# VH-VL binders against Large ribosomal subunit protein uL6 (rpl6), part 19

Target 1, 180 residues: Large ribosomal subunit protein uL6 (rpl6), of Picrophilus torridus (q6l1b1)
Amino acid sequence: MIKWTEQAEIKLPDDVQATMENNELKIKGKLGEASRIFRDNYVKAYIEGSSVKIATSKNNKYTKGIVGTWYSETKLLIEGVTKGFEYHMKIDFTHFPMRVSVRGDKLIVENFLGEKSPRSAKIVDGCKVSVKGDRITINGIDKRKIGETAANIERATYIRHFDARVFQDGIFLLKGEVNE
Short names: E, the ipSAE of ESMFold2; O, the ipSAE of OpenDDE; V2, 0.75 times the mean of E and O plus 0.25 times the DockQ between their complexes.

## First folded at step 8 (VH-VL; framework fv_refanezumab)

Design D4 (from D2 with heavy chain D31Y; at its last look DockQ between E and O 0.65; V2 from the best seeds 0.00; counts 0 for: pae E 14.7 > 2)
Fold by OpenDDE, look of step 8:
Structure D4 (fold): chain C 180 residues (1-180), chain A 121 residues (1-121), chain B 112 residues (1-112)
Amino acid sequence: as target 1 above (180 residues)
Amino acid sequence: QVQLVQSGSELKKPGASVKVSCKASGYTFTYYGMNWVRQAPGQGLEWMGWINTYTGKPTYAQGFTGRFVFSLDTSVSTAYLQISSLKAEDTAVYYCARDSWGEWSDAFDYWGQGTLVTVSS
Amino acid sequence: DIVMTQSPDSLAVSLGERATINCKSSQSVLYSSDNKNYLAWYQQKPGQPPKLLIYWASTRESGVPDRFSGSGSGTDFTLTISSLQAEDVAVYYCQQYYDPYTFGQGTKLEIK
């Protein structure tokens, strides 16, 4: 039997529930449920009482790094289901006015640099995207999914073989924040 | 009772591929990382990298990227080393080695018997 | 990368005499978090895989004879065989597993 040593503890708020199934940590709060898979040869996460605990079978640079990551990820899960996250993006265009709209699970960008075919970005499940003027907001309870959505949007308006200093058309991430 | 048993010797032509297996027994396969070590004839030991046997994530040492692929079949507690586009300089004995059990040690406590891969035209 | 350098490359020692092999690391392999030296010694006989002798710089692996001992800290380490036996003829390797793994070039130990 492997000797496991507790390395970190995250106390759960009273209004937050946690479950661990098949190495997947699920955190449920008032805003919903978020999850993350935590598995490794030498690191495990488990629930004890009202805390998420992280233990290791080895103590080295590798496991220390993982413990730190899982610790941070767990806190983000808790923040997500209790407070939520909001990312802000800006639509920039010069000569060709872009038309940006949400259609289903996609953000559609029309008339990008005068292109006839629209560009699209996948909105990751659990994210809500809103377009108002030259601003886009992405809301959700999973920071990773929100980040992925933002990245998808940026990639969708990426220009190949053009100097970004000259051509500044696109959609760009401004900031991300925790809702209060 | 812990054992690492590797596949037999291989003779290959340049440009061919080889896949070496390392079957583990006597312990829980997914609790320990698996390392690969190369030893050219008459030369020293070279750490090639390791694979996390739980996540399946491989990590390659410098000089062992591209043509070298670590993989797993956890259902049979086996790790694999695949070398593609073989070169004469790939001629060597290849070892699998388990990380040692212990809170403060990552030394290799168990080794396979080694697999000789000879690349010759 | 941490480079491990052993000395000498080859060593001939009479039976019953002391054999000493040195290993130097290009940087310290002492982990500040646990104050352990992440250094191991291996023995490899012809046609066989390496065998773990010492880990944590000075801890003997189970089954290793008492005549084997490891010492040192930081960047300088030593493997000592107090009384050389015939079965000790082999190549010996030091290894750091501080970040991530590297071996010394090996030391061939023979009987004088």
Scores: ipSAE 0.201, ipTM 0.719, lowest interface PAE 3.0, mean pLDDT 92
Fold by ESMFold2, look of step 8:
Order: sequence, then C-alpha cells, then structure tokens
Structure D4 (fold): chain C 180 residues (1-180), chain A 121 residues (1-121), chain B 112 residues (1-112)
Amino acid sequence: as target 1 above (180 residues)
Amino acid sequence: QVQLVQSGSELKKPGASVKVSCKASGYTFTYYGMNWVRQAPGQGLEWMGWINTYTGKPTYAQGFTGRFVFSLDTSVSTAYLQISSLKAEDTAVYYCARDSWGEWSDAFDYWGQGTLVTVSS
Amino acid sequence: DIVMTQSPDSLAVSLGERATINCKSSQSVLYSSDNKNYLAWYQQKPGQPPKLLIYWASTRESGVPDRFSGSGSGTDFTLTISSLQAEDVAVYYCQQYYDPYTFGQGTKLEIK
C-alpha cells in the first residue's frame, strides 16, 4: 500500500476544461488548448472534480521542488488559455534601418548593420508575431513558446564581429506581459 | 518478491570503461527511483546519485558529474551505471538501491548484491 | 551537503550488553511541515549489502528485532542495541534523506 499525500490544489475556473491522459495535463479555454507532461516517480498530478491536484508519495526537497514547479506550470497553462501571453520587443538601430517582416514560420530581419544577407528567427509553432513600426508583438497561449520565439529574435541580431560597445543595434525584449 | 540482481565482478585497466547492470524484479520498475552507491574497499558508503526510472533523467551527486552515466532499459526493468576513463580510485563495490515508497520508509529498502569493479594495471 | 558524523568509529561490546552508536548531522533533518526526522540506520554484515534497520529516526523496519531502537531529533541521533547478539556484528551507518542523501562514515561493532 502506497500513501499519496495531497500537497497542492489548483482550482479550475468555470470557463476552463481539463483532461489528464498519459500524464499529460491538457487545459482548454476560450483562447485554445495548452498542455504539459507531468511525470515523476514520487509526484503525481491528477484531476478531481474542478481541480488539478498534486500529490506526493515521498517527502523531501526533491519532491517539494517538483510540486512547486508543477503548481506554477498549471497556473500558467490556465492563464494562457484564458488571458494569453503577450511579449513586446523593440527594433533599435542608429544608421541602418532594419526592415523586419514575417514570412511563414520565420521573422526576417533585413539590412541589419547594412548586411546584404538577411537574418532570420524561427517563430515557434503556436505563436503569432506581428510587426508595426519599431515594435514587435508576440502572442500565444504557451508562455514557453513565446519566450523561445523572443529569444530566437534576439539571437538573430547578435553582433559577433563588431564591437558591441559601439553598435547597439538589435531587437530587444521589453517587459510586456499579458494584456486582457 | 522484490529483487535487485547486479552484473558480475569486473577487472579493468586504467582508461577502460565498465557498464554495471541492475535488474529489478517483483515490482513495477518505473514506480521507484534507482540509486547508485559506491563503497571503496574497507571504506564507507557514498551516494553517487539516482535516476528517475519514469522520465529517465539522472541526478548526480557532486564529484560524480563527469565520468559516470546512469541509464535505463525499462523494457527489461534494468538500470545501468557506466564508468568511463577508469582510474585506480574507482576500485569499489557499486550498489544499486531502490527508493522506498508509500508505507515503507523514504530510505533505501532494497539493495542489489553489489558489483566489484577492480581497476589495476 | 549535510555531513553525517558517527561516533565512535569502532565499538567492542560483550554479548548481552548494550551498544550505543551516535550520529550527528551538520544541519537539522527535521521537517517542520510534517514534524519528521529524515534519518535512517543501516546494518552491513561482512560481504553483504546494507540492510535498512530504522527509518524516521525511531521506526523499526519490518522484520528487525526489537532490541534495535533509534532515538533523537534534529541533529543528534542514537542507535541502541539493548542486548547484543552474535549476529549483530556489523558496520552500522546512519543516513539522512532530508537533502537527498548522505551517509555517516560507519561504526564497526564487534564482540568483546
């Protein structure tokens, strides 16, 4: 006989549906569906009534850390499908105006520091990127994917052969969070 | 009943590699973490780390992050310890030990018989 | 890491007499949330793997004779064998499982 002790509970809002299959928590809301896999020897997540519950069969710092992580990830899934996440980035240049566009699953940066070859950044599946003026907006329901897309865009304009103290051109993340 | 059966003793030269197996039976393998413990001749017990048998993710104790690799084959309920670039100081008995679960303790309730690895020129 | 220090390193005790082994941790292994001491004791006989004796500092594992008892809390722990038997000749280890795992250096118990 294995003793499972409930350690955390996340109540689901009325406008959210959740399912658990093969240790994958899927949460559906008005903005869509997002999921995360919750697997461990000593920690389990499950749905009971209108709640996601997290229980442990072993108490130590390791399982407590997992409980905390899964708790946070579940709350982010709920926020994503109800409110969504929105990141804002800024296009900065001094002499060479960047031309930034979205082509398929990539963001294209032309004329970075006068370069003839365009730079590109992968837009992670599930993210929508829009460009207006000197601003880029990344929308999505999965915070990880938005963050990865933003990181890809930042990396696309990393300066490698110029002194970065002299050239501050690039595309940079602003602290933009969820807009309702 | 619950058993952990390890592979036989190994005699190796410095610079070689060794792979120790630990085959579990009598329980659901992926429900319990697997630990590795080292005991040099005449010395005490030293925890090397563990592997999550459900996810396959290893965690190594400090001092065991380089040449030591934990792995699994869940289809045969077996955990592995691989040691590369063997040194004389790796001479020891290596144990696998199962984490407790449920009404048992959180300590190591079942141990393999141990595998002696001898590294000698 | 939490350092576990046992004393003495070795101990010789006459048959039928009491043996006492001490274990001190460098940090408390008591969780305030569940009020449990994450401390175990193991017995290792020559040529054998360790065997779990005590967990939660004072709870005997199934099949362990009642002459074995554990006590203590926080940082100071004791294993007591109330009436030493010939089969109790072994090395005894304490272990904390509060911050993954650390063993004491061991205490060798012999018949005097």
Scores: ipSAE 0.000, ipTM 0.507, lowest interface PAE 14.7, mean pLDDT 85
ESMFold2 (binder alone), look of step 8: mean pLDDT 92; pTM 0.943

Design D5 (from D1 with heavy chain D31S N57Y; at its last look DockQ between E and O 0.66; V2 from the best seeds 0.00; counts 0 for: pae E 11.6 > 2)
Fold by OpenDDE, look of step 8:
Structure D5 (fold): chain C 180 residues (1-180), chain A 121 residues (1-121), chain B 112 residues (1-112)
Amino acid sequence: as target 1 above (180 residues)
Amino acid sequence: QVQLVQSGSELKKPGASVKVSCKASGYTFTSYGMNWVRQAPGQGLEWMGWINTYTGYPTYAQGFTGRFVFSLDTSVSTAYLQISSLKAEDTAVYYCARDSWGEWSDAFDYWGQGTLVTVSS
Amino acid sequence: DIVMTQSPDSLAVSLGERATINCKSSQSVLYSSDNKNYLAWYQQKPGQPPKLLIYWASTRESGVPDRFSGSGSGTDFTLTISSLQAEDVAVYYCQQYYDPYTFGQGTKLEIK
């Protein structure tokens, strides 16, 4: 029989619910539900009472690292469903004014470096993107999905073999923050 | 230049409490576990438990529950050992020791200089 | 709990001679998943904290002289000092860090 030792505990807020199914931790709060797969041979996460607990079957640096990661991820899930996240991006152009707009599940970038064909970035489900002036905001409850959306937007305005120091046209991530 | 510097010797009466500090430097404090080891005079080493410096979660060895409390102040890279309701048998040198670097290794590669706690009436 | 038993409790060896300290665990500290022995050796001199000498049963810590070596697997381990030096006078401890941590009772090494 494998001996499991508790290594971490995350207490859930009163207005947050957690479920563990098939190694997937689901956290539900007022803003919605977010999830993360917590699977490892030597580390397990489980719910006991109003806490998420993490236990290990082996005491070493690897398992300790995993515990730390899952601890952090769980905290982020809780923050996401209770407070939400907001990423800020900036639209920069020099000679060719870009027109950026949201159309359905895509961010559309027109006139990028004078290009006739518009560029587009996929907005990941659960993320809300808004454009105001030279700023883009990405809101959501899942930090990973928000990050992915931001990455999609950056990639959409990326040009290979161009020196970023010289060519400053694009959309860039400024900061990410927790709401409230 | 990893260093663990512990607080100075303590002389306490039975029933009192003591708090030993272990300040870490030369590395990322929250990346390595911190262990506590007791050594009574003329006796061997005894592992008391450890604290996860990232999560703050303490784990106590059998025999070191109740009166012994591990804590952290990550802002100053310091781990603490508090012993309450001191007894004469608590007289010992207390060491903090860092887990070693390595994916699977957790031997104690760096130690504090030790803190002598003497409990005497 | 895993119990670590060292032998002998004390040892006197002449300068330049081989010193051998044994350590036995009540259960195997060989981890099947990585095939490593979770066994360490420490040296403690009077008034000083322990110093890590060997980990993974046979790997020398940085800065440790070549005369120190660790061997063994499973439940039986040995620390060997090939040629005892004056500065090697100390108490030596074995430690398992398989589950979770346990020290041997120590072996006092003196010069004969």
Scores: ipSAE 0.021, ipTM 0.622, lowest interface PAE 4.5, mean pLDDT 91
Fold by ESMFold2, look of step 8:
Structure D5 (fold): chain C 180 residues (1-180), chain A 121 residues (1-121), chain B 112 residues (1-112)
Amino acid sequence: as target 1 above (180 residues)
Amino acid sequence: QVQLVQSGSELKKPGASVKVSCKASGYTFTSYGMNWVRQAPGQGLEWMGWINTYTGYPTYAQGFTGRFVFSLDTSVSTAYLQISSLKAEDTAVYYCARDSWGEWSDAFDYWGQGTLVTVSS
Amino acid sequence: DIVMTQSPDSLAVSLGERATINCKSSQSVLYSSDNKNYLAWYQQKPGQPPKLLIYWASTRESGVPDRFSGSGSGTDFTLTISSLQAEDVAVYYCQQYYDPYTFGQGTKLEIK
């Protein structure tokens, strides 16, 4: 017989609600709802009372790693729906001023290195992007989605046909700037 | 160069508290679980439980679910055992022991030197 | 909880002779998913902390002399010292780490 041993507990704040169905943890707070799928053969996550609990049926280094990951992800979901996250990016250019705008679900970059055709980046659903001066702000309640949006924007200005040592133009993430 | 260094022997009166430390070096502290083992004078080994050094969540063996508290300070790679409301029967050597990574066995590959806690009036 | 029972409680063996210590678990510690026996053996010399000798029932820990060997499966396990040396005077413990952990009561080994 398989024996499940509790390994971690995350106490839910009074201002959030959580549900678990089909291995998907959904957390609602004042800023909205975020979710994450927690699926494994030897690790399970569940809601008991006002806590999210994580248990294992096998106690080894692999399952300990998964417990740690799920613990961190649960804390991020709670932080996201209560406080939110934001990333800041910087528009850098030397000779060709970039025009950066948001159109629907895309960020559009015009005049990158003098190119006639605009470049674009997908804004992941649930993210809000603002452009002010040489700065881009990405807001959202799901840290993974704002990270994906930032990565899309960085990739939109990748330099392929020029020597990167000569042309350092692009849009870059400002690491260490996160909404408090 | 894995080493577990425990705090020194303690002489306590009944009803007092004690906090035993176990400082780890030579490895990534948060990658290995930390176990606590008791050995009363002239007796065998008793597993007291373990603490997940990544999440900080303790698991206590049967018989250790009351006056015993495991904790961590990951900034100094140290695990702690706190025993409250000490009784004479708590007189023992207390060991910390890390779980192994060898072929993913959870046997205890490194042990601290032990901390003697003596409870007498 | 899985009870670990060692036999004998103590034994005396002449230098150079074979020593055998048995360990029985109250339920199988063989996990069918990985086909491993979750059993370890420890040596505790007088005045010292325990030292890991064997894990997975039969795998010697690095630096352990080859005179130490482990065998058995399921519920019945054996630690064998093929040629006893003076430094082998110790108490030996088996331990299951299947669910979660328990130690045997110990076996004291002395020189005859």
Scores: ipSAE 0.006, ipTM 0.529, lowest interface PAE 11.6, mean pLDDT 86
ESMFold2 (binder alone), look of step 8: mean pLDDT 92; pTM 0.943

Design D6 (from D4 with heavy chain E103D; at its last look DockQ between E and O 0.02; V2 from the best seeds 0.00; counts 0 for: pae E 13.3 > 2, placed apart)
Fold by OpenDDE, look of step 8:
Structure D6 (fold): chain C 180 residues (1-180), chain A 121 residues (1-121), chain B 112 residues (1-112)
Amino acid sequence: as target 1 above (180 residues)
Amino acid sequence: QVQLVQSGSELKKPGASVKVSCKASGYTFTYYGMNWVRQAPGQGLEWMGWINTYTGKPTYAQGFTGRFVFSLDTSVSTAYLQISSLKAEDTAVYYCARDSWGDWSDAFDYWGQGTLVTVSS
Amino acid sequence: DIVMTQSPDSLAVSLGERATINCKSSQSVLYSSDNKNYLAWYQQKPGQPPKLLIYWASTRESGVPDRFSGSGSGTDFTLTISSLQAEDVAVYYCQQYYDPYTFGQGTKLEIK
């Protein structure tokens, strides 16, 4: 029998439900459901009562790191389904006015540096993107998906072989916050 | 009755590739990490890295990045070491070794019998 | 990287006599959280894979004879064979598994 030692505990709010299936932690709240896969040789997460617990079979820097990560991610899942997240981005251009719009699951950027072909960024499922003026807002309940969407948008307006200090055209992340 | 059985000796030319297998039995394969250790002729033991047998994530030691690839086939409880662009200095016995579990130890409690890889023109 | 240095490189001991092998780490392998030394000793006979003898610096692996013992803490460790037997001829390695893994260069033990 393997000896497991509890290393961390995350108490669930009353209005949050958690399930663990096939090493996937699912957290359900008023805003929806978010999930994360937690599997490892030496670290496991499980639900006991109204808590998510993390246990290890080894005690070293590796398992300590994993426990910390899973702990933080679990809290983020809870925050996401209860409060939601919102990221803010800014559209910057100098000589060529960019036209930014949402089309389906993509953010379309036209006239970037005068380019004839539009650039696009994938909007990750579960994220809602809105464009108002020079601001883009990304909303969702999964912080990772929101972050990925923001990264996709930044990447879509990345310029190779150009100094970003000189050429400031692009879409940039300003801040991310938890909704209140 | 835990056993790690490795594939047989290999003779390769410089620039070729080799894939060494390590088949585990007698325990749950995905519960224990698998390490790889190199030993050049007449030399000491050198830790190459390990692979998480549950997640499949490999971690390579310094000096063993690029040409060395750890992989798994969990359906047959087997770990693999692939070395590409072989060099003469890659001539060595390669061991797979399981790290211990259950007492917070990371020591290697079970080893394969070793696989000699000889690189010669 | 943590460097492990063994001494001596080679050792000849008479049958029945005590053999002592030392191992030094470039930094402490004592983990403050559990107060354990992440240090192991291995025995390797010719043509065979290494065999685990000692872990946590002083705990014998199952099946290891009582004549083998490990001691030390922090950066200085010792493997002792109280009464050398013919079958103990081998190369011995210390290993730290504190962060992440490194072996000593080995000590060849022979019969005098």
Scores: ipSAE 0.276, ipTM 0.741, lowest interface PAE 2.2, mean pLDDT 92
Fold by ESMFold2, look of step 8:
Parts: sequence; C-alpha cells; structure tokens
Structure D6 (fold): chain C 180 residues (1-180), chain A 121 residues (1-121), chain B 112 residues (1-112)
Amino acid sequence: as target 1 above (180 residues)
Amino acid sequence: QVQLVQSGSELKKPGASVKVSCKASGYTFTYYGMNWVRQAPGQGLEWMGWINTYTGKPTYAQGFTGRFVFSLDTSVSTAYLQISSLKAEDTAVYYCARDSWGDWSDAFDYWGQGTLVTVSS
Amino acid sequence: DIVMTQSPDSLAVSLGERATINCKSSQSVLYSSDNKNYLAWYQQKPGQPPKLLIYWASTRESGVPDRFSGSGSGTDFTLTISSLQAEDVAVYYCQQYYDPYTFGQGTKLEIK
C-alpha cells in the first residue's frame, strides 16, 4: 500500500475552472487558459472540490522542493488567467541605432553593432510583443512563456567577444514595471 | 559633405608590402562599414571584403584571406588596406567604399578616388 | 557566392535612343520578409570611381537623372536609360548585396 499524505492546498477562486488530465493541470479564467504538467514519482497533484491539492508518498528534501514549486506554479496559473502578466524591456545602444520590429512569431533586431545580418528572437506562442520607441512590452497569461520570450530577446543581442565597458549595447529586462 | 580621400599611387617591387589609406570626413566614421574593391587594369570590379568600423572586425572575400589585411585608426577616421608579399598580379586600382545607411541598403554610396598600386620588377 | 551575369558585355546606342542592360543572379536576391530586391547599379566613367545609380533594384539614388531606371525582381534585373546622352558613355555594373557582395562583370555602353 502506498500512503499519500496531503502537503498543500490551493483554493480555486470562484472565477476560474480547473481540470487535471494526464498529469496536466489546466486552469481557465477570464483572460484565457494556461496549464502545467505536474508529474513525479512521489508527488501528485489532484483536484478535490474547489481546490488543487498536492500530496507526497515520501517526505524528503526533494519532494518538499517539488511541493513548493507546484504550489507556486498553481498560484501563478491562477494569477495569469485572472490578471495576466506584463514584462518590460529596454533597447539600449551607444553608437549603432538598433531597429527592432515584430515579424510574425519573431522579434527582429537590425544593425546591432553594425552587423549586416539581422538577429532574431522567437516569441513563444501565447505572448504578445509590442515595440514602442526604446521599449518592448511582453504580455501574456503564462508567466513561464513570457519569461522564455524575454530570455530569447536578451540572448539575441548577447555580446561575447567585446569589453562590456565599451560595448554595452543590448536589449535587457527591466525590473518589474519600472526602471526608466 | 561625405568624402573618402585615399593615399597616392605606389610603385613597388615583387615581395614588398604596401599600405593604402582611406580617410573619411563629413560623417561619423564608426557608423558605416568600409569596403575595399579591387580593379585590375582593364578589368571589372572585385569586392575584397569589408571592415566593421565600430568593432574593428574584418571580413575577407574568398581569395583575399591571406596577404590582405584591413585595419582602422578611428582617432583619425581612417581605414587601411595592407598587402604583403606583393605580386605582379596585385597591380590594380584599390578603392575604399562606404556602406549606405539610407533605406538600410548595403549599396556603396561613396567611393574614394582610388589608389593605383603598380608591382613591377 | 551569388554570381552576377550581365548582358550584353558591350553595346552601342544612338543618342536619344533607349539603352537596356540586363543582369541575372545565380540565386534570388529578393528577401521575402521585407519584399525588397538587394540589387544595385553603378556607373563608372573612364578614370573615375564607380557611382551609385540605383539601389533596391528600382530606387534612384539622389542626384541621378530621371532617364535612369531599374526594374526586375528575384533573379532578373534591367537597367534602362530612356534617352541616351553623350555623358552616359561608361561601364555599368550590377551588384547584389543580399549575401555578401558580388559585382557583375560590367557592360560597356558606347555611342553608336
């Protein structure tokens, strides 16, 4: 017999719906739906009534970490589908003005450090990217996908072979909603 | 007023070296790439490569990866072409040409007057 | 490398007549994302450096007379001088700047 001990509970707000199929927690709210795969040998997540519950069959450092992660991810799914997320990035250059635009599922950066070939970053499906002046805004309901899109954009302008004191050009994530 | 002014003609013997200069004025030097183009007597234009004036990184066309060196002195807005171990076949006019910024085309909108390098015994 | 082939190698045209120079690339120089042809035309008069006439296949550089026009797309391009003037005697070069830069072999234009 395997004993499963409940370790955490997340009460679902009245304005969301949740399903659990094939270890996938899917949460629907007014802004849309988002999901996560919650698969582990010793940790399970399930829906009971109006709550998401997390239980373990072993209690150790690793299962405690997984419980914490799944708890936080569930709360972020709920926040995403009810309130949404927004990241801000800044286009910064010293000599060569960058031209930044969105083309389909990619953000295109032209004239980075005078390069003749453009650089590109994939916009993860479910993210909306807007470019205005020296600012980029990433909107979406899935914080993980927004973060991945921001990381793709930062990596597109990574400077590897130059002194950062001389070449500080790039596109970087602004903390929260501010920093200008 | 954009200008590219090149150094004067050179007479050299086989095995010598030459350094051609191209001084830019009327624009911000580090904003535009600099190309080198060769034209042998009675022949067409041959792109030799270019140098990124901001990073200093040269790019050489196929066939120009050995004895040819592009360099810069950004303090005087000048690009250089150095040719080592000169051969008779290096006899040509050498042009510098600026990349265009307008409409983001990479066409060559301004050219130097050319530098004749003659290699003869 | 993208090979640029011009035709004819030379031509003679009477004053006031139309001159047509063709340029063919070994692969397309049309970039689908911006729908632009990365093709330029240069004029080189004897003893002078080349002069840019046309870029983006059909856009006339500032100061170039209206009688010069460019057309074509993809792999086939044409430079047209609608009414030849004596001062148009030169060698004309096409150039691709799609990847990286290649000139055609040149077309010598003379007055008939």
Scores: ipSAE 0.000, ipTM 0.526, lowest interface PAE 13.3, mean pLDDT 86
ESMFold2 (binder alone), look of step 8: mean pLDDT 92; pTM 0.939

Design D7 (from D4 with heavy chain E103S S105T; at its last look DockQ between E and O 0.02; V2 from the best seeds 0.00; counts 0 for: pae E 14.2 > 2, placed apart)
Fold by OpenDDE, look of step 8:
Structure D7 (fold): chain C 180 residues (1-180), chain A 121 residues (1-121), chain B 112 residues (1-112)
Amino acid sequence: as target 1 above (180 residues)
Amino acid sequence: QVQLVQSGSELKKPGASVKVSCKASGYTFTYYGMNWVRQAPGQGLEWMGWINTYTGKPTYAQGFTGRFVFSLDTSVSTAYLQISSLKAEDTAVYYCARDSWGSWTDAFDYWGQGTLVTVSS
Amino acid sequence: DIVMTQSPDSLAVSLGERATINCKSSQSVLYSSDNKNYLAWYQQKPGQPPKLLIYWASTRESGVPDRFSGSGSGTDFTLTISSLQAEDVAVYYCQQYYDPYTFGQGTKLEIK
């Protein structure tokens, strides 16, 4: 029989609920629900009382790493559903004014480097993107989804064969923050 | 139909606190930002800040930090403005105003009817 | 902060005549990427909240009469009422929403 040993505990705030189903941790707060799959042969996460607990069947560098990761991820889930996240991006262009807009689940970039065909970036579900002036704001409760959205936007305006120091056209991440 | 309905007039003494409510209806509350605008008697409009109705994050304009608190109750589509340690100079009509922060129109397209807060000894 | 300055502070115009209100921003509110001016005009009648008239400097809000028009670009903007009506008596405000929000001091429009 496998002996499991508790390695970490994350206490849930009073206004946060957690469920574990099929190795998926779901965290629900005032802003919504976020989830993460926690599967491993030697590490398991479970809910006991008002805490998320992480246990291991082995005690080695590998399991310690996983525990640390899951611990951090759980905290991020809690922060997301209680406070939310906001990422800020900046639109930069030189000779060709970019037109950036949100259409459905995509961020559309027109006239990038004078291109006739618009570029697009997928907005991940759960993220809200707004454009004002030369700034883009990404809001959501799942940091990973926000990060992915930001990455998609950066990727959409990536120039493969140009020196980024010379050609500063693109959309760039400025900062990410937890809402207060 | 989009409508913003604010709480009634308030009469307070200096040092007291007041909480103004702004209830939204006729649209998805979390899709639009909510702004607060102050107008002293016989004076112009002054933007106080806004709150992200999606994340709950407030942003305060310069001069409106500390005693001013924006908050939400999304369950009832309501935004709140709380002013603590009231001063005579806080006497004004306070408006909530919607902006389409997630779309192209960031102007204030809908306004509450305003709430008069009078601070007098 | 972007400062908005209106002129005049007050004006009286006869019924049926043209009313012109100017608004100047301390810096350009034209965004080069979308070529739009982040400028709005509001009308406020006594005891009422402001009402949005014009956004993007020249686009009329739904329900706004055709006699209202906005023009200008960059730092200089104008609100024009082609033929003043009695119901147009109000205080008018310009607003920039380029970064982040500031209002002009207002212009009181009365009937002469």
Scores: ipSAE 0.012, ipTM 0.556, lowest interface PAE 9.4, mean pLDDT 90
Fold by ESMFold2, look of step 8:
Structure D7 (fold): chain C 180 residues (1-180), chain A 121 residues (1-121), chain B 112 residues (1-112)
Amino acid sequence: as target 1 above (180 residues)
Amino acid sequence: QVQLVQSGSELKKPGASVKVSCKASGYTFTYYGMNWVRQAPGQGLEWMGWINTYTGKPTYAQGFTGRFVFSLDTSVSTAYLQISSLKAEDTAVYYCARDSWGSWTDAFDYWGQGTLVTVSS
Amino acid sequence: DIVMTQSPDSLAVSLGERATINCKSSQSVLYSSDNKNYLAWYQQKPGQPPKLLIYWASTRESGVPDRFSGSGSGTDFTLTISSLQAEDVAVYYCQQYYDPYTFGQGTKLEIK
């Protein structure tokens, strides 16, 4: 008989709905719905009352690691659908003012170093990008997706075959700073 | 007010080189890209490429990536077109033309008077 | 490269009558984000450099007479001279500046 021992509990806020089907935890809140698949032979996640619980059938380094990971991911799902995540980026230039806009699923950078052809960055599905002055805000439910979108934007103004000390223009992530 | 003045006509033999100048006045030179356009006798306009006057980076159209070199001297607001290993088929009028930046259209709003380069045996 | 094809190669039009020159691009030159067609028209008289007439397909350059108008979108464009004047005898070129620049082959306009 397999004994499942509870290892962690995440209480659900009143404004969040959770379901578990086929090892998929779905969390719905005011900002939308997010999910993760929690599948393992020795670790399971389930909903009991108003909590998500994580239990193990073996206690070792492997299962303790998975419990920690699933705990963190569940907390991020809840935070994402209730509060959301927000990254800030700064538009820097020394001479040519960049024109930055959102067009469909892309962020468009015009006039980078006076270039005629625009540069673009893919906005990952589920992210909202807004441009205000010299600042870019990336909002989303999924922290991984807003991070990927930020990386795409930084790469769009990568200066190839130029001395970066002379041409320091670009769009850069403001790490650890929230400007809104 | 805006003016592009090119160097005079050139008569060259095959294998020689030529350097055409285009001196700009009446605007801030480094704010606008400079294009080069070729027109062979009795034929249409052919875009050769452009040079970013701020970074100095040239971009060449297909067919112009070998013997053609764009350069600048920003201290005198001048763009240059150098053609090496001249061939008879290089006989043409060469124009410089300004494009817009930021607050204007990317069409070519100002043109030089043209420089005739004749290559004959 | 985007190929620009003009038609006709030449035309003759009576003074005071309408002249119509067509230009077709091999790909759309409409940039959907700003809703502008990156298409220009130039006039070139003998022995002179080209002169910009129209940009963004339909916007007249300053100093260009009202009889010149541009129309069209995407891949099909038209230059119209509503009342031909003797001074309008020239070769007309369309040009895309969407990626990056190419000219049509030209259309010679003359008085019949």
Scores: ipSAE 0.000, ipTM 0.492, lowest interface PAE 14.2, mean pLDDT 85
ESMFold2 (binder alone), look of step 8: mean pLDDT 92; pTM 0.944

